# VH-VL binders against a9kqm9, part 40

Target 1, 255 residues: a9kqm9
Amino acid sequence: MRIIISPAKKMVENIEALPVCGEPSFIDQTNQLLTYLKSLSYEEAKEIWNCNDQLATMNFERIASMNLKTKLTPAILSYQGIQYQYMAPEVLEKDQLEYIQEHLYILSGFYGILKPLDGVTAYRLEMQAKVNLSDKKDLYEFWGSLLYNKLREETDFILNLASKEYSKCIERYVTEDVRLVTCVFGERKGEKVIEKGTYAKMARGEMVRYMAEHKISTMSEVKKFDRLDFSYDENLSNETKLVFLKGESNVRDRK
Below, E stands for the ipSAE of ESMFold2; O stands for the ipSAE of OpenDDE; V2 stands for 0.75 times the mean of E and O plus 0.25 times the DockQ between their complexes.

## First folded at step 22 (VH-VL; framework fv_emapalumab)

Design j05 (at its last look DockQ between E and O 0.01; V2 from the best seeds 0.00; counts 0 for: pae O 10.2 > 2, off the site)
Fold by OpenDDE, look of step 22:
Structure j05 (fold): chain C 255 residues (1-255), chain A 120 residues (1-120), chain B 111 residues (1-111)
Amino acid sequence: as target 1 above (255 residues)
Amino acid sequence: EVQLLESGGGLVQPGGSLRLSCAASGFTFSSYSMSWVRQAPGKGLEWVSYISGSGGRTYYADSVKGRFTISRDNSKNTLYLQMNSLRAEDTAVYYCAKRGYSWHFYFDYWGQGTLVTVSS
Amino acid sequence: NFMLTQPHSVSESPGKTVTISCTRSSGSIARNYVQWYQQRPGSSPTTVIYEDNQRPSGVPDRFSGSIDSSSNSASLTISGLKTEDEADYYCQSYDSSRHYVFGGGTKLTVL
């Protein structure tokens, strides 16, 4: 089993944190992207980053001096956001860290796909960014099937905890011999399930922690996730989708 | 330069066994999945077996399941195919094939093949 | 499970354009990448197209791949046909049970 999650927009550099234990699998492609980004004007780069002037200036200077082999931070500790807060990788025990190192992958617009302890530099590049590189019009085209193929090399079962923007890089290439299961965290509103971004991010992070704490390896065990007031709903779920509903745990107990 | 060199082919009687080897060079062997593909005389290509870079995952064509075993020794940069209970229909040139660069599924390099003849 | 069906043979004169089809029997061909291999007489196969329409280094742009969802088929097109293009061509894709699936092959004769 491999678990995929989204990156965060905000990144920190902490070279004194946990040791870097690997190199990104597609570092050559990342270098290609870096070279491309370095060739851009400020205006062009800002458009790609789709951010304010302050961030654009910071990133422009960062790219100009970026070295992918120095001042590296473990990927899992570099990304900052709600998902990663709830995952709380900085307080994972050794065996839990080993678990995520084995099973967890972080999707990335810049690096493609990362293991938790891969060394990374801070960057800004979302998967949906539009680029013009090697006759490719965006990063979806640039990465193509590479990210999926990396996963496929290792597993026939992918648990998707990534947002749609990133999971799309995997979903579109799934072959018949691979089972991709997406977790949905939402609330029941009538006959619909509504996903709130904040709660979904919280739940995704918590799920990763839950899986690491219990060394989860089966779908049955994933279905037992019950943190943050979420509970599994069998009726709304299927072979490719696990639905967790917030606030219905008590209802289950009443049955 | 990538090189794949098959060996171990020969004449064998039905029910017999044979072990093929593929010596690889010119690339990081353990980083790439490998496959065996065979071609009967005058016939088309048939995928036989797949093994991941680490050797942790293997797949087989239905026609050879239970009879053939794919393995690899990454320390020796060598791919193997143990063929047991051989049948006449197993007669073919056997190619070792490397998956494409950057985790592509396609076979970017093929060996020259080794001929296996199963005949009484 | 599915099969890939190719015509047994095709022929065309030098300088012309030839198309070799590869039809998938079940499932959507658009979701699974198709590769094409060239095999000249007495030689090992070589890749000419991978992932539907990508060319390896050294393969001329006369070679192109396409997918037709309406017919659930892939096609290899060779423009400006040369005598050196005479070979067997195989399409290849992926199956849940077989993992890798090859077409039956097409013999291209340059007249």
Scores: ipSAE 0.005, ipTM 0.507, lowest interface PAE 10.2, mean pLDDT 91
Fold by ESMFold2, look of step 22:
Structure j05 (fold): chain C 255 residues (1-255), chain A 120 residues (1-120), chain B 111 residues (1-111)
Amino acid sequence: as target 1 above (255 residues)
Amino acid sequence: EVQLLESGGGLVQPGGSLRLSCAASGFTFSSYSMSWVRQAPGKGLEWVSYISGSGGRTYYADSVKGRFTISRDNSKNTLYLQMNSLRAEDTAVYYCAKRGYSWHFYFDYWGQGTLVTVSS
Amino acid sequence: NFMLTQPHSVSESPGKTVTISCTRSSGSIARNYVQWYQQRPGSSPTTVIYEDNQRPSGVPDRFSGSIDSSSNSASLTISGLKTEDEADYYCQSYDSSRHYVFGGGTKLTVL
């Protein structure tokens, strides 16, 4: 089994604290994207990043000096945000860290696909960014089937914990010999399920943590997830979708 | 070259508050998680609290949850411990400790400690 | 939750070898790395062993660490004992629910 998750927009540099244990599989494609980004004017880059001048200036200077081989941070520690807060990778035990290195992949508009301990440098490039790379109109076309083919070489079962923006890179290409199963985290409202992005990100992070703690490798074990007041709902689930509903208690859990 | 210097210890009455500081130098402060570790007089070491390099994650020993708050200011290379509702059992030397360059959890540098005495 | 148990004290003559044990009460000692700290009277702790058997720069090779899964323990061994080795020694491990766990400490007396 392999697990896919989304990256985060916010990234930190942590080059002194923890070792990097690999190079991104598609570093050559990342070099092509870096060359493209370096070729942009400030205004063109700002449009691609869809951000204010403060962030655009910072990122423009960042790509000007970027070296993909130096000042690297393990990917799982570089991404920040709610999903990564709830995953809490820095406190995983030895065997749990080995589990995620074997089973977990992070999707990225810039790197394509990453193992948790691959060395990365901070960047800004959303998968939905409107790039114009010669005859490729967006990153979905740029990456094509490369990311799925990488996963297919290693597994016949993919657990999808990524957002739609990122999981489309895999879903478009899935073949009959690979089972792709998406986890959905929502709240019951009448007969409908409402998905709130913040709680979904928390649950995705907790699911990774739960799986690492229990060394989960089967769908039946995944169905037992019950953290953050979520529980599996058999009636809303099917062979390719596992739906977890948050209970009626307080949806925010104060710590 | 790595230096950690604690300050802010002193005598305080039970129920009182105190704020400890740890000035760090000789390394990239924001890259490392930090901890407070305490040692009661004549006793062993007890881990108190942890904060990640960015400050986004904190953890506490059960004995101090709800009373102590760890924080950091990466622009000033300073670690803090706010201690409220102090008890006699909190009397100890408090050490600032830096996590080493490793995936597994040890401290490679310790400060000199600052004494907190909780007594009437 | 687990505890790390150390003998309260050990003693030995200069030039000899001493071993300090650290026994884990529940779960395998091998689940996470074990560290050892030295604390001389009136001083801060310093690391003498990390990741079971690694020495930081500046720690003499007469300090060594080991793991024995059959007794569920870690050991710190100091050979060629010197009078300046007289100190308290603490083992430490990690647990994802309690985080940093220290042993009770061992006072080493160099006779």
Scores: ipSAE 0.046, ipTM 0.617, lowest interface PAE 6.4, mean pLDDT 89
ESMFold2 (binder alone), look of step 22: mean pLDDT 92; pTM 0.932

Design j06 (at its last look DockQ between E and O 0.01; V2 from the best seeds 0.00; counts 0 for: pae O 11.6 > 2, off the site)
Fold by ESMFold2, look of step 22:
Structure j06 (fold): chain C 255 residues (1-255), chain A 120 residues (1-120), chain B 111 residues (1-111)
Amino acid sequence: as target 1 above (255 residues)
Amino acid sequence: EVQLLESGGGLVQPGGSLRLSCAASGFTFDSYSMSWVRQAPGKGLEWVSYISGYGGRTYYADSVKGRFTISRDNSKNTLYLQMNSLRAEDTAVYYCAKRGYSWYFHFDYWGQGTLVTVSS
Amino acid sequence: NFMLTQPHSVSESPGKTVTISCTRSSGSIARNYVQWYQQRPGSSPTTVIYEDNQRPSGVPDRFSGSIDSSSNSASLTISGLKTEDEADYYCQSYDSSRHYVFGGGTKLTVL
C-alpha cells in the first residue's frame, strides 16, 4: 500500500545540512519547470502564483537564484501547515518514521511526487497553477500519467489523503489493476457528506500518524480510525471511498 | 550562531509559580521542536517537557505533568515554561534545548540555564 | 516509563580505552535511538554521539557508540583517552509516551 498526501503552500528552508535519504524521482522534470519559471516576467510569474506583490517579489528572487542541489530539507519537514502540524513528524519513533518512509508520498506541483525524506528546496507552485510549458496547457497535462505510473510500479493499493487539487493528478489515470481509495472527513448533511477544509486537513495529518503508530497495511485497519471525534460510517462508504463523520461532542459557545 | 538564552529563574516558595523564557536566534525557530531539561544541584539531567515546532504536540515528564505547561510564540522566537504548584524537588538549573539534525530527539544546542530555587 | 542505568564512575589512564555502559530497564534498547552527551564541569551538555553511533561535526573518531540488543544496553567507547575527556557522560533515549530519559551519568576521570 501507498499513501498520498498534499503539500502545503508555506515552506521553510533549513540552513543546516540534513542527511538526504533520496533525490526526488522526477528531478529532471522539476528542472524543466524551473527553467520555465526563470523565463517569466514578474507579471507572468505573479499571475501564476496568484499572490500579492510582497510574496511575488520574494518568490521571483527565489526562482532567480534557485539551485536544486543546495539548501536541501527533507520534504516532510519542509511543508508547514495544519495537516503537517497534526502529523507532527518530529515526534515519530524510529519504526514509525520507517513506516512513513516506506508508505507515504507527498504530491507536489514542482517535484511531482516525493518520499518524505527526499531533499527539496523551498518553492511556490500549486498543482492548479495555469502554466504554459510548450504544448502543455497546465501542470496536470505536464505531469500526465508519470506520477500514477510511479505508484503503479510499487503497489496495487493507493490510499488517498490528498485534496482534490492534487489527487486529480493520480485519479485521472487509475487503471483497473490498482485500487484507489479516498478517505473523506466531514459532517453529515442529509444523505451527503460535507467536507470542511480545516477539519479535513487535521484529520488527514492525524490519519498518517495513526497509520504509522499501528503499522497499518489494510483497509480494514484504516476503518478503525477514531481520532478528532471522527468515526467510520459504513453506510456512506463503498469500495473506493471511506467516509469518516465528525461527532457532535464539540463545546458550544456558552461553555 | 545558534543562541538559546533562558531567563525568569529565581527564588520562590513552595506552592508558588514561575514562568521561564528562552529567547532563540540563529536558526529557523518554528521548524524545530524544543525541550526543557533540568539539573538539580550536584545531580544528573532530567528531561522536563517537549513541544513540537508549531506547538501542536506537547509532552511532559510524570514528575511535572499537570503542574507545568510548555508553550512557544513563534512570532517572537521564544519558548516558555509555566511552572505552577512548585515543590522543593523542582529546584534545579533549567536548560532550554533545541532538537538536533534528525528526528530521533537529539539535543544539539543547549542554553546556559536559569536557576529555580524552591524553598520556604 | 523506563530507566537507563550507567556506572557511577570510571577511570583510566591517558592513551587507554574506556567503555561506559547504558542499560535499559524495560522495552528494547534498539527500538529508539540512543544519544550520548558530555558535560564538563560548569558547562552545559554537548553531544558526542547521536543515533546510536553517529558523531557530530568536531567530535573525533576515537568516540564511538554501539548497541547490544542481547544485554539491552548501549555503550560509549572512548579510545586514546586524553585529559580533556574528563567529564560527566549521560546516555539518553525515549519511549512511546515521548518521555526523554537520561541515564544517571558516569563521571570519567583521566588519571
Scores: ipSAE 0.006, ipTM 0.481, lowest interface PAE 11.1, mean pLDDT 86
Fold by OpenDDE, look of step 22:
Structure j06 (fold): chain C 255 residues (1-255), chain A 120 residues (1-120), chain B 111 residues (1-111)
Amino acid sequence: as target 1 above (255 residues)
Amino acid sequence: EVQLLESGGGLVQPGGSLRLSCAASGFTFDSYSMSWVRQAPGKGLEWVSYISGYGGRTYYADSVKGRFTISRDNSKNTLYLQMNSLRAEDTAVYYCAKRGYSWYFHFDYWGQGTLVTVSS
Amino acid sequence: NFMLTQPHSVSESPGKTVTISCTRSSGSIARNYVQWYQQRPGSSPTTVIYEDNQRPSGVPDRFSGSIDSSSNSASLTISGLKTEDEADYYCQSYDSSRHYVFGGGTKLTVL
């Protein structure tokens, strides 16, 4: 089993954090992207980054001096956001860290796909960014099936905890021999399930922590996730989708 | 080191049943799809059945559909093939095969096989 | 659905080059990757080529794979033939309906 999650927009550099234990699998492609970004004007880069002037200036300077081999931070500790807050990788014990190192992958517009302890530098580049590189119009085209193939090399089962923007770079290449199961964290509203972004991010992070804490290896165990007032709903779930509903624990207990 | 060890083969009469097992080691068993491939005496290889890592997907050759059932117990690192309504043409060495890395998942490791003989 | 057809047997002297063909009956041979397996007498199959022309670790570069779209066939080429290469060789591909499809196999005899 491999777990995929989304990156965060905000990144920090902490070279004194946990040791970097690996290099991104597609560092050459990342270097290609870096070279491309370095060739851009400020305005062009700002457009790609889709951010305010302050962030654009910061990133522009960052790119100008960026070295993919120095001042590296473990990926899992570099990304900052709600998902990563709830994952709380900084307080993971050794065996839990080993678990995520084995099972967890972070999708990235810049790096493609990362293991938790891959060394990364701070960047800004989302998967949906529009680029003009090697006749590719966006990063989905740029990466193609490379990210999926990386996962496929290791497993025929992918647990998808990533947002749609990132997971679609995997989903579109899934073959019949690979099972991709997406976790949905939402609330029941009538006959529909509504996903609230903040709660979904919390739940995704918590799920990763849960899985690491309990060394989860089966779907049955994943279904037992019950944190943050979420509970598994079997009726809304299927072979490709696990639905967790917030605030329905009592209903589950009655079943 | 990856190891696959088949067992359960033997002599059975037509219409009989047999259950094959494949004990796997040396890799994360539940992360890989497994298949059964058979080879009749003096004949070629024939794919029999496929099962995904967590057993959610199974596929069968037309020649065995409705008669054979592939399953796995990941807690025991074991692959199974339940064979019912056996026919003479099912006589073969049965190999368990592990998925390898390729676009369409070639087999990278094979067991030594277990012989199934269906004869009156 | 499709079938893969191989010659029943081929033979050649040591040091020479031999080619084993694998012809797809329908659909493009390039649509799905082709693998090649070697099976020595009394042994289990082993992979010698995967994804048309990739060699696993330990397989000598004397082994190579190719695809010919004009003839809708894949080929396994063994150069510098050695006695140890005597074996049965099977091509294999993927069909969405049948899943895995094997060729009939080719017996290679080293004279």
Scores: ipSAE 0.000, ipTM 0.505, lowest interface PAE 11.6, mean pLDDT 92
ESMFold2 (binder alone), look of step 22: mean pLDDT 91; pTM 0.928

## First folded at step 23 (VH-VL; framework fv_emapalumab)

Design f01 (at its last look DockQ between E and O 0.01; V2 from the best seeds 0.00; counts 0 for: pae O 12.6 > 2, off the site)
Fold by ESMFold2, look of step 23:
Structure f01 (fold): chain C 255 residues (1-255), chain A 120 residues (1-120), chain B 111 residues (1-111)
Amino acid sequence: as target 1 above (255 residues)
Amino acid sequence: EVQLLESGGGLVQPGGSLRLSCAASGFTFSSYSMSWVRQAPGKGLEWVSYISGYGGRTYYADSVKGRFTISRDNSKNTLYLQMNSLRAEDTAVYYCAKRGRSWYFYFDYWGQGTLVTVSS
Amino acid sequence: NFMLTQPHSVSESPGKTVTISCTRSSGSIARNYVQWYQQRPGSSPTTVIYEDNQKPSGVPDRFSGSIDSSSNSASLTISGLKTEDEADYYCQSYDSSRHYVFGGGTKLTVL
């Protein structure tokens, strides 16, 4: 099994405390994207980043001086946000850290796909960015099937904990020999399941931690997730979608 | 080069409060998790509390939960321990301790300690 | 939930070798790395071994650490004992629920 998760927009440098253990698999493609970004005018880059002038100026300066080989932070520590806070990778025990390094991948518009301890530098490039590079009109075309093929080499079962923006890079190319199963975290409101982004991010981070603590490798084991007041709902789930509901009692007796 | 300097210890009555500080220098403070470790007179080392580098995650020993609060101010390179509802068994030298450069768990530097005495 | 048990004291003559044990009461000693700290009288602790057998710079070659899975223990070995080695020694491991777990400490006397 392999687990995919989203990055976060906010990134920090932590080049001193915790060591990196590897290089991004698609660093050559990242170099192509960096060269492209360096070729843009400020206004072109600002449009791609879709941000205010303060952030655009900071990122424009960052790109101008960026070196992909220096000032590296382990990927899983570089992304900041509630998903990563709930994973708490800095306090995983030795065998749990080995689990995430073996099973977890972080998707990235800039790096493509990352192992947790790959060395990264801070960047801003969301997967939805409208880049125009070498006959490719966006990052989905740029990455093509490369990210899926990387996962397919290693597994026939992908657990999707990423947002749709990022998981599309994988979902569009999934072949019949690989199962992709998406976890959905929501609340029941009448007949509908409502996803609240904050709670979903908390649950995705906690799911990664839960899986690392229990060395989970099967869908049956994933269904037992019960943290943050979430529980699996069989009625709303199917072979490709596992639904977890917050605050619901789902006692079911099946003979 | 790395220095950790505790302050704020002293004599306090049971039920009282103290705030400990630890001034850090010689390293990038925000990059490292920090802990408080205490040692009662003539006794061994006991881990008390932990805070992540950016302050988003804290842990406490069961003996101090609900009474002690760890915090940090990364702009001032300072670690804090707010100790409330103090008891006689909290009497100890309190060390601040810096996590080493590793994914694994050890302290590479310790402060000189500050004595907290809880008695009438 | 687990304990790290050390002998209360050990003693040995200058020039000899001493080994201080640190036994884990439940779960494998190898589940997490073991550290060793030295505390001289009136001083704060300093690290002499980390990650089972690694030495910080400045720690003499005569200090070494090891793990014995069969006895579920870690050991600190000090060869060529010097009077300056007289100190308390603590082992330490980690656990997700209790975090930093210390042994009870061993007083080393060099006679």
Scores: ipSAE 0.413, ipTM 0.757, lowest interface PAE 3.2, mean pLDDT 90
Fold by OpenDDE, look of step 23:
Structure f01 (fold): chain C 255 residues (1-255), chain A 120 residues (1-120), chain B 111 residues (1-111)
Amino acid sequence: as target 1 above (255 residues)
Amino acid sequence: EVQLLESGGGLVQPGGSLRLSCAASGFTFSSYSMSWVRQAPGKGLEWVSYISGYGGRTYYADSVKGRFTISRDNSKNTLYLQMNSLRAEDTAVYYCAKRGRSWYFYFDYWGQGTLVTVSS
Amino acid sequence: NFMLTQPHSVSESPGKTVTISCTRSSGSIARNYVQWYQQRPGSSPTTVIYEDNQKPSGVPDRFSGSIDSSSNSASLTISGLKTEDEADYYCQSYDSSRHYVFGGGTKLTVL
């Protein structure tokens, strides 16, 4: 089994917390992107980054001197956000860290796909960013089936905890021999399930931690996730989708 | 037209060293990963080593790991294989091979090969 | 890690169809693309099939590749066999550990 998650927009340098144990699988493609980004004007780059002037300036300067081989931070510690806060990789035990290193992948617009302990530099490049690189219209075309193929080499089961923007890179290429299952974290509203971004991010991070703590390897074990008031709903789920509803367990226990 | 020309092969004693070169032309050298593949006399093809376009990633077969080093000079469009601590079983024709025009791992062009003979 | 196993040799008469198998020892044959290379006596290998069934320019249509998941094998099929097809044929795949993996090769003799 392999688990895929989204990156965070914000990145930090933390080179001493945990060692870098690997190199991104597609570093050459990353270099191509870096070269492309370096060739852009400030205005062009700013448009791609889709950020304010302060961030654009910072990133523009950063990219100009960026070296993908130096000042590297383990990927799992570089990304900052709610998902990663709840994952809390910095406090994982050795066996838990080994678990995520084996099973967890981080999707990235810049790096394509990362293992937790791959060395990365801070960057800004979302998968949905509009780029004009060679004959490719965007990063989805740029990466193509490469990221899926990487996963396919290793597993026939992919647990998708990534946002739609990133999981698209994998979903569109899924073949018959691979089972992709997406986890949905939401609240019941009538006949619908509503996903709130903040809670979904929290739940995704917690799920990764849960899986690492219990060395989860099966779908049935994933279904037992019960943190943050989430509980599995069998009726809303199917072979490709696991739905977790917030606040439902307490309701069931009261009946 | 893509051309790959190996050189540097020859006779060497066990424990000796040899450096192979592959001159590439007809394509943007830095855009493609390159590999060395060898073939012992009367035997099959064996992948030896891989280097990515910009040299960021290298891979080695277990049989040569720690003894062989793959490198490249993109300014010279040249691929190298430094072979140390050579053994009789390293005797083979060594081919440089270009990765194909896809995201997947296959070779689309091969050199003519250079013979390396390790013998006392 | 896996190995690719090929028959040592096959033979057939001109004009006939021959099939060379390539069996993967572990993992699904469909996980990674399979390639086929032709090596005529005294020559370097050339690519005849890539990505299971794609042909480079210049390769005749009588060459074709296929995958059989039930037997966990790839196959190279040569129809309308010609004397010029006499060669060694190698299947090749890849993984994250070994990167490139070759079969043992098959000597095709045209009778």
Scores: ipSAE 0.000, ipTM 0.488, lowest interface PAE 12.6, mean pLDDT 93
ESMFold2 (binder alone), look of step 23: mean pLDDT 91; pTM 0.930

